# Designs tried in a protein design chat: VHH binders against o26223. Part 206

Target 1, 191 residues: o26223
Amino acid sequence: MKLLWTSQHIKVTVHIDGKVSKMDVLEAIKTRRSIRKYQDREVPEELIDKILDAAMCGPSAVDERPWHFIVVRNREMLEKIPEVHPYGAMVKDAPVAIIVCCDSSLEKIPGFWVQDCSIASQNILLAAHSLGLGAVWTGVYPLEDRVEGIRRLFSIPEHVIPFSVIPLGYPAENPGTRDLFDPDRIHLEKW
Below, E stands for the ipSAE of ESMFold2; O stands for the ipSAE of OpenDDE; V2 stands for 0.75 times the mean of E and O plus 0.25 times the DockQ between their complexes.

## First folded at step 11 (VHH)

Design D107 (framework vhh_7nfr_2; at its last look DockQ between E and O 0.62; V2 from the best seeds 0.00; counts 0 for: pae E 7.6 > 2)
Fold by ESMFold2, look of step 12:
Structure D107 (fold): chain B 191 residues (1-191), chain A 124 residues (1-124)
Amino acid sequence: as target 1 above (191 residues)
Amino acid sequence: QVQLQESGGGLVQPGGSLRLSCAASGFTFSEKWMSWVRQAPGEGREWVSSISYSGGWTEYADSVKGRFTIARDNVKNTLYLLMDSLKSDDTAVYYCAKHIYSAFPETQDAFDIWGQGTQVTVSS
């Protein structure tokens, strides 16, 4: 894990292994922004594995863990997503996308899979951000048009429900941070 | 009032060309996938071609690939089918149809709005 020097005039170091930056969890939550522009740069499989591990750490209703993930890197498939997902235009420019799905055969309590898959989706966004990537959650469920479009495009079986499409990559934009705290949204003891 | 109105059909000799149009009104045409479906005399309805709402993704039945071109003009709210190298087997009533979903159809239940149809007859 060190720089190698090649000459007295110019010194260069070669990293043997990649590094991953550490980020405080509150910092990640506060600074994460939707990123819709990506560098032409591959995202290593190792980072995708870490992101999906984080996604699966989320709580779920009665520990049902109904989620499945489709990792999409194929250019042809990424380019087709916007044609079935009208507000997913940035997906064609992303090096990779993750489709979060619910396997309804894993449901133990009806209807809570939406919360479960929302938790997994948000964990993907936060993990990606903490690893120096940018991502955006593009909604699929509950819009029938998008659900059917994504299901057919990726040959997803009828008992599996595509929930979200999350393109990600090294960011090519910086929207800046926002101060969104609003005390009027906080109600003590009663409405 | 939601409406699809086909035009451009007619009698043509084998090897000829026709251009069908479908004028759409009463819904947001530019946000919907569209298809052409045909029905020959005494036959069921046969899917011909589909086009995504932007026009960026088109597919064709094997029987018409390379001869037919589907297109759309989202400013004029019009769907087109350019038919070249027509054969007698292409004789049918041609319908334009609006998709319920942004997906390729599996059955005619994929469509919720149909035009009245336009007759195409290919004969010597």
Scores: ipSAE 0.027, ipTM 0.522, lowest interface PAE 7.6, mean pLDDT 88
Fold by ESMFold2-Fast, scan of step 11:
Structure D107 (fold): chain B 191 residues (1-191), chain A 124 residues (1-124)
Amino acid sequence: as target 1 above (191 residues)
Amino acid sequence: QVQLQESGGGLVQPGGSLRLSCAASGFTFSEKWMSWVRQAPGEGREWVSSISYSGGWTEYADSVKGRFTIARDNVKNTLYLLMDSLKSDDTAVYYCAKHIYSAFPETQDAFDIWGQGTQVTVSS
């Protein structure tokens, strides 16, 4: 059987806890919402592995791929994150969090690691959503207070920069969808 | 104007209790870690205790652990130090200090704003 390969027509089928979920790429992007309430239920290692694989498949400047990830499941450590990140209160209630980091020793072009780690963070959010999980990006860099707080909490070396903290779990809320298309932000041929 | 103003010091008998307060103004208090630091006569500064944004993470110097309690009121922008079972060795000027970073201090250079201090004297 012949299938046409275009981004608009790619369907992803995944098995989540014995259930089959189908979502195309555009629907995943359009329906992903920040989730801050989680069920008291463990996320399987296989799903975390798939999410991290997706994170590492993002493009990076000059293929530098500077990202490293810390997977946090320890309840005591999760409970300390809101104490170094005031807008990360939901992290203590999540079954797991991923800390996206930049290893500056892998940096090939100055400054683009921020974009690289942003792409990795977004891929984590999209992959989690496609797998039936909820997640939210809580910002760390460039706020030096949060960067140093997270660094010291997780014994992160000085050449590594914590970029974001992403709690994830099975969603315990459904915020509904948004229609964000604004044609006034699109300019044809020039400003 | 960014400032910290301590109060509640005084003379107390050994075994007594005191409650120190530090009124903060000119910054978003609820977004800053805070510490108490003391300086005894003729000695250098000694870190006493630190508290995170919400108060959910606190640490104490071994010399005061179990006797002192650090607390904060983010609505009133006030830091507290509740001191029980006071000893003569607790005699010092007590300063409140605002952290530069959300982390326990490795050095005294971890603070950017200091109060003027309040004298605590433990004597018979």
Scores: ipSAE 0.334, ipTM 0.717, lowest interface PAE 4.0, mean pLDDT 89
Fold by OpenDDE, look of step 12:
Structure D107 (fold): chain B 191 residues (1-191), chain A 124 residues (1-124)
Amino acid sequence: as target 1 above (191 residues)
Amino acid sequence: QVQLQESGGGLVQPGGSLRLSCAASGFTFSEKWMSWVRQAPGEGREWVSSISYSGGWTEYADSVKGRFTIARDNVKNTLYLLMDSLKSDDTAVYYCAKHIYSAFPETQDAFDIWGQGTQVTVSS
């Protein structure tokens, strides 16, 4: 039975004027895109607070909540991140970046922190999008060279693992919408 | 196979210039920091210079600062060391080294792959 999913084209109205678009959760998920170009405009602290609040609302294994967040606004530091992150070039153009980290001392069950920090990172992306900002997930973990680069750059303790770098800003691009639904990836009852 | 191969060494007079090259293969060169390290006769290995994966960051030992320039061509998978105003004290085997991490090398353990080295001799 071919599930005919009608791709409803959700018009992503990028409100340039900083008006907080009230998106429902499905709209936010479906219309979110990686944004790598940003306006020369500062992100208010209030929005960062909301994004961080959302980042901490995700589930974690045994409620371990191992995540820490470094908020980076310093231009010098933002410009240094691309030097240790080969795919972080856009970070230097962002007004702010959030580095998601895991404090291993907070882990209750080893290994689930990757899921926990992934959830936190995704929530950052969704929250940012819902607030009219653009963001992109740049992976740090599990690549050790990037992990150590970010660690040293920000003097992160050994027991804390940098996981992702997420630049944020008002978007200066509109990648449009995409349909990622693939019915071939859906299996009913068995493979 | 991961490999680094140095070239460009030789005999030069004091005040002269040399250009060293290091050809990289077997890994994604553009995603790794690289360094030059040298070893003079009877001495330990000495860090000379490092460069970030894109070349946006470079650093030099005090002994070579202002005289040496590290560069890279990520299309050619090649690391370079431009050496100007060479001195007798620059005489050494020069090694190309691949970083494990995208960070300043604090110790020799910062490197996982080394070339065979190229001899630089500065003598009148």
Scores: ipSAE 0.541, ipTM 0.799, lowest interface PAE 0.8, mean pLDDT 91
ESMFold2 (binder alone), look of step 12: mean pLDDT 84; pTM 0.854

Design D108 (framework vhh_7nfr_2)
Fold by ESMFold2-Fast, scan of step 11:
Structure D108 (fold): chain B 191 residues (1-191), chain A 124 residues (1-124)
Amino acid sequence: as target 1 above (191 residues)
Amino acid sequence: QVQLQESGGGLVQPGGSLRLSCAASGFTFSRYWMSWVRQAPGEGREWVSSISYSGGWTYYADSVKGRFTIARDNVKNTLYLLMDSLKSDDTAVYYCAKHIYSAFPETQDDFDIWGQGTQVTVSS
């Protein structure tokens, strides 16, 4: 990582190993794919922090920002997630997973935490993609068995609701992009 | 009260070693990235090293890489800088600094808490 600080109080140069592609927002949205196969390579903590910073920048109903995040790197814990989440088999092979949670004590308008946490989850996927990582959203809420399974596994208190589990890592697959634009779903002025 | 208190500085000969400590209080130390920043007489502040909140990631300025080791003890709320093979150019006041964000600092304004500093002098 190459970082230049230029101020009268701090002068430093830190080299960044590698090159970050400059992906614009539309490119990131259009080329992001669900990634379920990961390299056997650790994701730097600083990249996770950048992703979580982006997650917290999403719009939130009445600016309630009810999200909390659990970062899971422990292999034994990652291997237990598929036991409580049937479609989370890929999580055991990921170097890290983020659990997006809602702290209901922070909720200002009832029910909108679902939209808030959806936005945070999507921002995690987009930020990961823009940083050269792959990720996939695996649903937890509103499936009661998954919610309680994840809560039990990670000692999540009753006032906090696990919303999604997002494994991520350096991609070991490269699915092609999709052409999803459908003009028949656009209605001008009326249905 | 939020406070960072450095210790362990002193006078050493070139090639010597020192261990700096920074005792943190008044905030949840284990949740923040921490850095060491130094300032030589008449110079601006120079970033030396950073450590993630878990200790899993460490970064070093090219001038100290291979000679200095940053470490933390989250149970004791203490940050360390182990300095080996000291050179006269390492002479500076060393400051402990808390990051505002859970990320590598990009500017001096990314620190919200600074310690008072501890003097390290390397001379024969």
Scores: ipSAE 0.000, ipTM 0.188, lowest interface PAE 12.9, mean pLDDT 84

Design D109 (framework vhh_7nfr_2)
Fold by ESMFold2-Fast, scan of step 11:
Structure D109 (fold): chain B 191 residues (1-191), chain A 124 residues (1-124)
Amino acid sequence: as target 1 above (191 residues)
Amino acid sequence: QVQLQESGGGLVQPGGSLRLSCAASGFTFSKYWMSWVRQAPGEGREWVSSISYSGGWTYYADSVKGRFTIARDNVKNTLYLLMDSLKSDDTAVYYCAKHIYSGFPSTQDDFDIWGQGTQVTVSS
C-alpha cells in the first residue's frame, strides 16, 4: 500500500517543533504571527478544547468571565462569513473558526467585557500558536453591521454580542518574526 | 460497537455507473473524515477518495478524478461513492474507512475503523 500526495496537497515549513510545542511563554508571544493561509486539514476536537480552556483562563474584570464561544466547522457556514464580514475572506478557507461572544447578562462592570473578550481572543491566538496551529483575529465589535450580520448568521441572542471571529488551522505560510521593540515608546519616571 | 457496513457493489459493464453506500454506527459520524479505499486482485490497497466531516472538502485520487463523487449524509450516518464511467481498472473490493480525526491519511495506518468491503467488478 502506498498513498501518494496529490496536487491538492502541499508541504509547508512551521517554525515550531512539529505538532508538540516546546516554546516557553516569551517565545510564543514573540513568534506568534497572524496566519491567513491554512493547510487542507481538519483540526482535532481535542486541540480546540485545549485552546478554549486557555481562552477561559484569562483575567476578567471582577471575575465576570462573560465569554461564550461558537465553534464553526460547517463549510457552508464558514463560506457565508465573508458576506457579513468583508475582511474575513480567509475564514472560508479555514477548517474551523471560533466566534468569541460576550453574554451581557454576565457583565458585572459596564464596558469591561471588551477587555475580557480581547484577553480571551489573544489567548486563543497564543494557545493555537503553541499547539502548532495558525490563527488570525478578525474584528467584529464595534462595527454595527458586522455585529448584526454575525448575530443573524449564527442565531445569536440579543443579549449576546459577537466580538471577534478567529479562523484557525495548520499553517500554510511561515512569516518571519518581527523585532517590534521600540525604546522611544518607553518613558522613565515621567513622559 | 463501532461498525462500517458497505453496500451497492456488483457486476457492471464498462461505461456503467454504481452507487456505493456505507452505513456507520457506534460513533459520532459527523465528527470524522471518511474515506473510500480499494484493493484490486493481487494489488495493494489504493486510496480513492476522502471527505471532511462537514462535507465541505473532498479529495480524489488522480485515477478517479472527474468520474467519482464522494458524499455524506450526517443525519443518516451514511457515506456514498457515486461511480460514473466505470472502466475495467476500477475492479476491486471497495472499503469504507474512518479516519483517525487528524486530517488527511497518508498511509493505511491513518484509519482506525474499516468496513468489510463490497466487490465491484467491471467486465464486458
Scores: ipSAE 0.000, ipTM 0.105, lowest interface PAE 18.1, mean pLDDT 82

Design D11 (framework vhh_7nfr_2)
Fold by ESMFold2-Fast, scan of step 11:
Structure D11 (fold): chain B 191 residues (1-191), chain A 124 residues (1-124)
Amino acid sequence: as target 1 above (191 residues)
Amino acid sequence: QVQLQESGGGLVQPGGSLRLSCAASGFTFSYRWMSWVRQAPGEGREWVSSISYSGGWTYYADSVKGRFTIARDNVKNTLYLLMDSLKSDDTAVYYCAKHTYSAFPETQDAFDIWGQGTQVTVSS
């Protein structure tokens, strides 16, 4: 339940029809892995809607929330991504990809859009994992040639910056989980 | 040209039912979240319900949950609001609204296109 007011527009009370994840938060964080092999199965629009909802729930510097998303299902377009992104070869085999973008006109604090879009990208990965899907973050920003290539390929306006390309689908690989806890990286009270 | 056109409003008795329709044109309706928003006489706008691209996700304001059903037909480019057990407090102009990119109408930037509205009056 969230009640928001503006002096000009909308009194909104949102009641979310709660869908529950099979994983608790810690399990989702610990077991998420980059998935680059996908089953030849379509991802339902409903799952993409849930993932994008989660993406927009991240904290944002001065609440600027500059993110925009392009959902790509067209196989011909997916097959063109490796032409402008050398490490995006797996994208052509995915049933869908999400391009995370920053609308620079929404930026209130210079440079913090990178953190904002990183948070949105991570939420996409975690939400996908919690829903039984696999995904991988392929980097676009700050590599100028990739930014330029992706912008041209998807007709992205000049004031919008493509940040990441995230292919996703039902996983066709099970890499297992990693134990990454390293107590030597934790310092008590001082370095 | 992007356009939304509501219909189906009218005068109805308390406890009655109405079905509102919204015909959409000029954009890819099947890839856009849609909402119903109402405005009662002398009041601000109140969000009523939202529906995802496919219709798989629906959200309702607490005031209408269990009584109203939002639906869509992507082949016909039409949004619906099925209103049951109408109360006098449901009297308002009902607007069809196209979302920007947000799934939830949390702020005024949630909607970029509005219809002209259809009047619903619940009275004895």
Scores: ipSAE 0.000, ipTM 0.170, lowest interface PAE 13.7, mean pLDDT 82

Design D110 (framework vhh_7nfr_2)
Fold by ESMFold2-Fast, scan of step 11:
Structure D110 (fold): chain B 191 residues (1-191), chain A 124 residues (1-124)
Amino acid sequence: as target 1 above (191 residues)
Amino acid sequence: QVQLQESGGGLVQPGGSLRLSCAASGFTFSYKWMSWVRQAPGEGREWVSSISYSGGWTYYADSVKGRFTIARDNVKNTLYLLMDSLKSDDTAVYYCAKHRYSAYPDSEGYFDYWGQGTQVTVSS
């Protein structure tokens, strides 16, 4: 057929002039905000895969990489999370949540799995933000009732510790950015 | 500084009962998960039971579930193991163990302090 009728609307050649307008790392860090309100819109599986890939790229103590992840899309399961996590009310309204877990059998040095899982959680938040999604870290460990509630709800084995629940989706709020630089917290040579 | 002292072991006949105690000092007992771990002659250590710092949550090995009860008294800084329907296979040295973290343990390396142990012998 006529090129004039379809080519005008299919002209999406991804240019290589170095101007895929992507958020740089510092901008992503500075503009990421906790998002607790989500659009009624599904998150593609491909984006979840990219987020989990980023989560696993974090450094870990003695390269123990103790993290496991549960991806929850089932609406009935998402609705049950607030029953065992009082500050997780927003999870029921998210299209998907990621539960970050520690497989304690992979731990090589005591206590550092908490830092490892914190790094994985933060990478999830940053990756989600960079992909146009909003997310929030809701704390599970070290709160005994939340750990045990989430373990029971998702049939998590006793050697695996649920660390955080991160609901995510397309943001339905825009809280803006914050300037958090505080020079009083910087000490030279000593306190 | 941290000290755990077990007591209450002894010789009992099959089907009998024992109550083990563990007196704890040198740390904030009410903020720590506690466990019982046993070691039979010629065998490795076997986890028996764990209790949360509040006492609200308890976990048991399948071999003792329904027969043993773990309990704690945070005012007296004491951990207990109530053992019913004892079997010859329960014969072991029983250790009180302090958790390093505020979560369920996955291995004996998860514990940072152990008591000296108390011998339980189930025999006719």
Scores: ipSAE 0.000, ipTM 0.124, lowest interface PAE 16.0, mean pLDDT 82

Design D111 (framework vhh_7nfr_2)
Fold by ESMFold2-Fast, scan of step 11:
Structure D111 (fold): chain B 191 residues (1-191), chain A 124 residues (1-124)
Amino acid sequence: as target 1 above (191 residues)
Amino acid sequence: QVQLQESGGGLVQPGGSLRLSCAASGFTFSYKWMSWVRQAPGEGREWVSSISYSGGWTYYADSVKGRFTIARDNVKNTLYLLMDSLKSDDTAVYYCARYKYTLDSPESDAFDIWGQGTQVTVSS
């Protein structure tokens, strides 16, 4: 099968609780990139609210919804994250970060909280992108040293597992869109 | 003292309009999600509407969507519910409620502070 992949030019104006977004879902998915350089500019609280709403709208195994979120704007706390997360250096330059956590007491099916928190993390990235922000997922779980470091830094209880740290801000870079569509990974009817 | 105080309730004819206000004090109002919850005589509490920290996100129960508008004024520390096209089924005590979540805390959907309530009666 030969597929001709082309950019979709679907222009949709969506009213989102009194606000307007012109990025459709497919465009958001295709053009989202990891952003690690941020403008020295605060992110309004209303945009963080919208992002957290989107995070909680993901599907969850047997509707266990184990996620909790820590919103970090404190500069001293943001500057300490790279000390416990080696690949989180960009966090100190971000105006805000969201820490996605799992409350293990809410887990109904063993292990599926990882998928639940992954979905929540991706929704944060997509929502941020759709609102004109840039973000990047920095992994915490399953790396034990990072889990323990983040837990200690933010006084997270033992039954709660920090999953990801997602710095956000207005982007100060534009890495461009990559063509990631690979038709060789699509099999018709059988492998 | 952390306090929420509702006002603006009263008797109104079907199809009429009312504006409820909730004055907040004792906390940083602009960092809290706020909600309106109502309770009809002999019924349990029913969620009506919620609004984000800055008013960027609003949510409504299906029963009131298109008729009610939730709004806030963070300078005046006041939450509003603008009620239009009122029906007899809207008769209830309306409560202003605060979500536990803050920018520096884990998210929780539980309400931790409630107002005293204000009575809305829709009757011909």
Scores: ipSAE 0.000, ipTM 0.137, lowest interface PAE 16.4, mean pLDDT 82

Design D112 (framework vhh_7nfr_2)
Fold by ESMFold2-Fast, scan of step 11:
Structure D112 (fold): chain B 191 residues (1-191), chain A 124 residues (1-124)
Amino acid sequence: as target 1 above (191 residues)
Amino acid sequence: QVQLQESGGGLVQPGGSLRLSCAASGFTFSYKWMSWVRQAPGEGREWVSSISYSGGWTYYADSVKGRFTIARDNVKNTLYLLMDSLKSDDTAVYYCAKEKWSAFGDTEPYFDYWGQGTQVTVSS
């Protein structure tokens, strides 16, 4: 039990027990949207830790788990990302970004690190959404100029491959919901 | 043009139940934390409950935990408060509130829009 007073002089008495149900997972998947506009507000380190814990819980080919993460909060560094990533303009306005990387020395099956890092990236997006944050996956791999630019900017060693840059923060935009279910893309027993 | 419209209040006996609704428009409801806040006669505002934009996280004031359930319908842009085992101390005007910032992901709720309120009276 925790008694809090808000900045708006509203009395808050809280029992923190927000357990997530399985039905909540489908809702999170269906309502997650790419968010590119952020409030000028810091994201607590506790939430970043929860997001990264979720990222590391994904399935991985022969359990190689090659992912490493760079957490970028430094304003000057965030402002440099658009210089090497043309579709990363929104990153400079985010309070934090996560760079998902593959450590190739941890790879047990050649080529599956792409799937592993994709899974980690999606888990970051879903975890952020479930915690009230907005995020967007900006692609780095397999575009050689972006890979090299991000590597150079963050002093990433040659055996580590930057895969994605995910800015995140409290949302300052609210895109509408979409119904994307298309039964014509489902084939029973044969094509 | 942001609008929050509460309904469902009324007079109920102790131990009774009510369902409050809040119709939201003018913003993308599905991407906002929503809250219920109440104000009893002569008292300040008291936070009651918050729900994440997906509905996956819910938080309750200790005074209502186990008796109230917050829910949302993102297709209908509607927030709900299901109130069971009502007590005289639950008598208040109940407000639907839109969070500007995420509750408890940021340490405290901050509200930028409020509805006009719906009166709940619990008496014999």
Scores: ipSAE 0.012, ipTM 0.485, lowest interface PAE 9.1, mean pLDDT 83

Design D113 (framework vhh_7nfr_2)
Fold by ESMFold2-Fast, scan of step 11:
Parts: sequence; structure tokens; C-alpha cells
Structure D113 (fold): chain B 191 residues (1-191), chain A 124 residues (1-124)
Amino acid sequence: as target 1 above (191 residues)
Amino acid sequence: QVQLQESGGGLVQPGGSLRLSCAASGFTFSYKWMSWVRQAPGEGREWVSSISYSGGWTYYADSVKGRFTIARDNVKNTLYLLMDSLKSDDTAVYYCAKGRYSVEYPDSTGFDYWGQGTQVTVSS
């Protein structure tokens, strides 16, 4: 049987000074900044779902798609993250954090899960920015003490590796624009 | 005021088909995962299917895979469940639910709101 109805395509938009605007991909990439200060304001679950949808759309080596995500909204749990992650102090002040994990049992090509989880992490940062949120990537893997600490705190199985902790929320800071283009790092035809 | 209103249930013979609808209001439907959940007489609630806000992601319980199709119309704020090859075991009250659910992570995200339900009876 054929479907009578199909899904509608949703356009991603950003509100700028109270007006709706569509952020193009290059502008989103160039203006995304690490945000470590958040408003005391809940992030709707539909925005988290959009972000995780984007995270899972990244390319993956031999389509192994090894990523799993833990969404943490519980204040008590968020407050415990800095105890096991020395540079995660800002996480306790965020309304929500996403822990990007890799299920090593899904690995089809050795070592590429790191690239897969990096792609997922970056997609979370970019998607959050495009939706008017701020986020920051705090590193977990490959630092063994942080991996073990996060695993213990969230009861993560031994075959699953916590890769990054990404707090996010509505930004309470507005970092300036960065000009990062360096032509000295571009070599034409040869080194 | 969040409201979910199901329709399209009824009596059907085994092997028959039904199309359930859920009219949603009081929230931004196009930004929410939506699910269908059923409850047979004397049993607990069983998740049936979930669809992402864009419709790009769909999940089905193993008991309905290949027979049921979940769909949505974000212009009309309506969720659908097309049920084909119905079995007596599909007899239940079917509920529209706001939220994400999957068989691999049941109850991990939960449901915010439930509709009133629509009765589906599969009987010879």
C-alpha cells in the first residue's frame, strides 16, 4: 500500500533582532563560537531532537554509525560533571548537556569511530548555533581519567566510550567575530 | 492548551486496513517527535511507532514492522498511522502521544501528553 500523506520538509531559521532569518551554511560555520555562559532558561526538547537529528546525519566510515547520545537535564547530575572533568565547570550552569558516546561493538573499521564521533560533536555545535543556542565541546576521549570518570558517573558500559560532553543553552555572552583565514596554510598543487 | 485528538478507529476483519489520524493543537507540532502507543484490554501500554519532526526518521515496534506506516502533515498539524494486514493481536485503544520513543530506548525520553484514544477492533 502507498502512503496517503508524506512528511513535510522543515526549514531551519534563526531569529535575529526579533526577525526570522535563514542562516546560510557558510555564515553558520564562520560565526559559531564556543559559549560557556547560559541563560537560566529551558531548552525545548524539540530543539534537542533537531540537534541530535543533525548529529546522526554526519558521514561515517563504512556506515558504521557508532554514536550514542546521553541527554542530561538533571541539575544534580550536571553539577557532578565538573568533579570528573576538570575543564567542565561551565556544564553545571547549563540547562542541558549532551554526552556523545561511541559503541565500540558497532565499529567496522578500526579507529574511525574517533572521526565519526568528532563529526557528530561538530554537527551538534553547528546545529545548536543555527537554532540560536550556544554550546561548547569539552573533551573526554582520549584522556583516560575523564573517560573513566564519565563512564562511572553515567553507568556507561565498558564497550561504550564517552567521547565529548557538550553543554548547551541560550547564550548569556556574545563573543566577537573571529577572522581565522590564513593563506599561509594553503599550498597550491604542491607543498 | 495542548490537545491531541485521535480518530479513524473501528471494527475491521483480519487482513483489513485502517488509517488513524491525530489532530494536534496548542504546541508547535512541526518541532515535535510524535508517537503512536496502544493498550489492549487488561494489558500495559505498548509503543507502536515514532516519527521525527521532519518525518526523516521513523521507528516501529517489531510486532508492526512492514504492516504499519507512520506519517505526518506539518501544514495540517496531523499525525497518521496507516495499518495494513491487521491481526486480532492489533486490537487495542490507540493513543497519539507527544514525544520520542523507540524500541531500543523505551521510556528514555518519555511522553509529555497523551490523547483520548481511538478503539481498533480486529475481529472475524
Scores: ipSAE 0.000, ipTM 0.132, lowest interface PAE 16.6, mean pLDDT 82

Design D114 (framework vhh_7nfr_2)
Fold by ESMFold2-Fast, scan of step 11:
Structure D114 (fold): chain B 191 residues (1-191), chain A 124 residues (1-124)
Amino acid sequence: as target 1 above (191 residues)
Amino acid sequence: QVQLQESGGGLVQPGGSLRLSCAASGFTFSYKWMSWVRQAPGEGREWVSSISYSGGWTYYADSVKGRFTIARDNVKNTLYLLMDSLKSDDTAVYYCATHKYNAWDESGPYFDLWGQGTQVTVSS
């Protein structure tokens, strides 16, 4: 029996078991790789919720935060994604996918929703990696055929734009790490 | 408007059973982790049970494991607590609450919305 008190001074009496490893931010950024092969193992809702919380913590132009997310676990729906996204074949083999969307009615400054949704997508990838999952960003916007295909599949309203489809799961591959640092792309004071 | 309304409380004998309900409105219930929290006379609030938005994950306080069952109906926007083998120590006001974060981990749950509560009294 373990007794703890929440930050709201609510008593919790429960057995807490866990081996915890922490990855610092720089390590997470440098070691994240696109993962396209997944174990046949379900991803707990708690981990998806942590990932979506991280997605919503991204900076947004004039704090417009236009993002919406569709969480897809239904196997029939996941299997239909490759029909409208030619490079999304791996999605059907993932236990879950997140579709990042922009609600244009929430946009305060025209055009910045693309940056907002890119930030949300990257945060999903980093959060997934930090939690021991693998994920990959498959592009939807700005390819109109993919945008309309995904909209049709998931009954997305006309004022909402699907931006990316991110399958995720426990990794079944390890592509290793890359050293991408290129000092020739860094200019001091001016070009 | 956002509301949580508990019902189903009452007076019951030791060893008896009760079913509490919490009707939710004004937010996307099907996406929120929900909890039951109780407060006994003269004591602070104590977490009882939590359920994930799909119902796939449930957590119970050690004092109620094996006796209470948390459940939800996302079509009806209703949370339930099925209480069996009630003891005098279960006497409390029972509140339903939403989780601010859809999680329950080693840091414990954090709640942002609360109902008005329903009284459960276990007495002979």
Scores: ipSAE 0.117, ipTM 0.682, lowest interface PAE 4.9, mean pLDDT 84

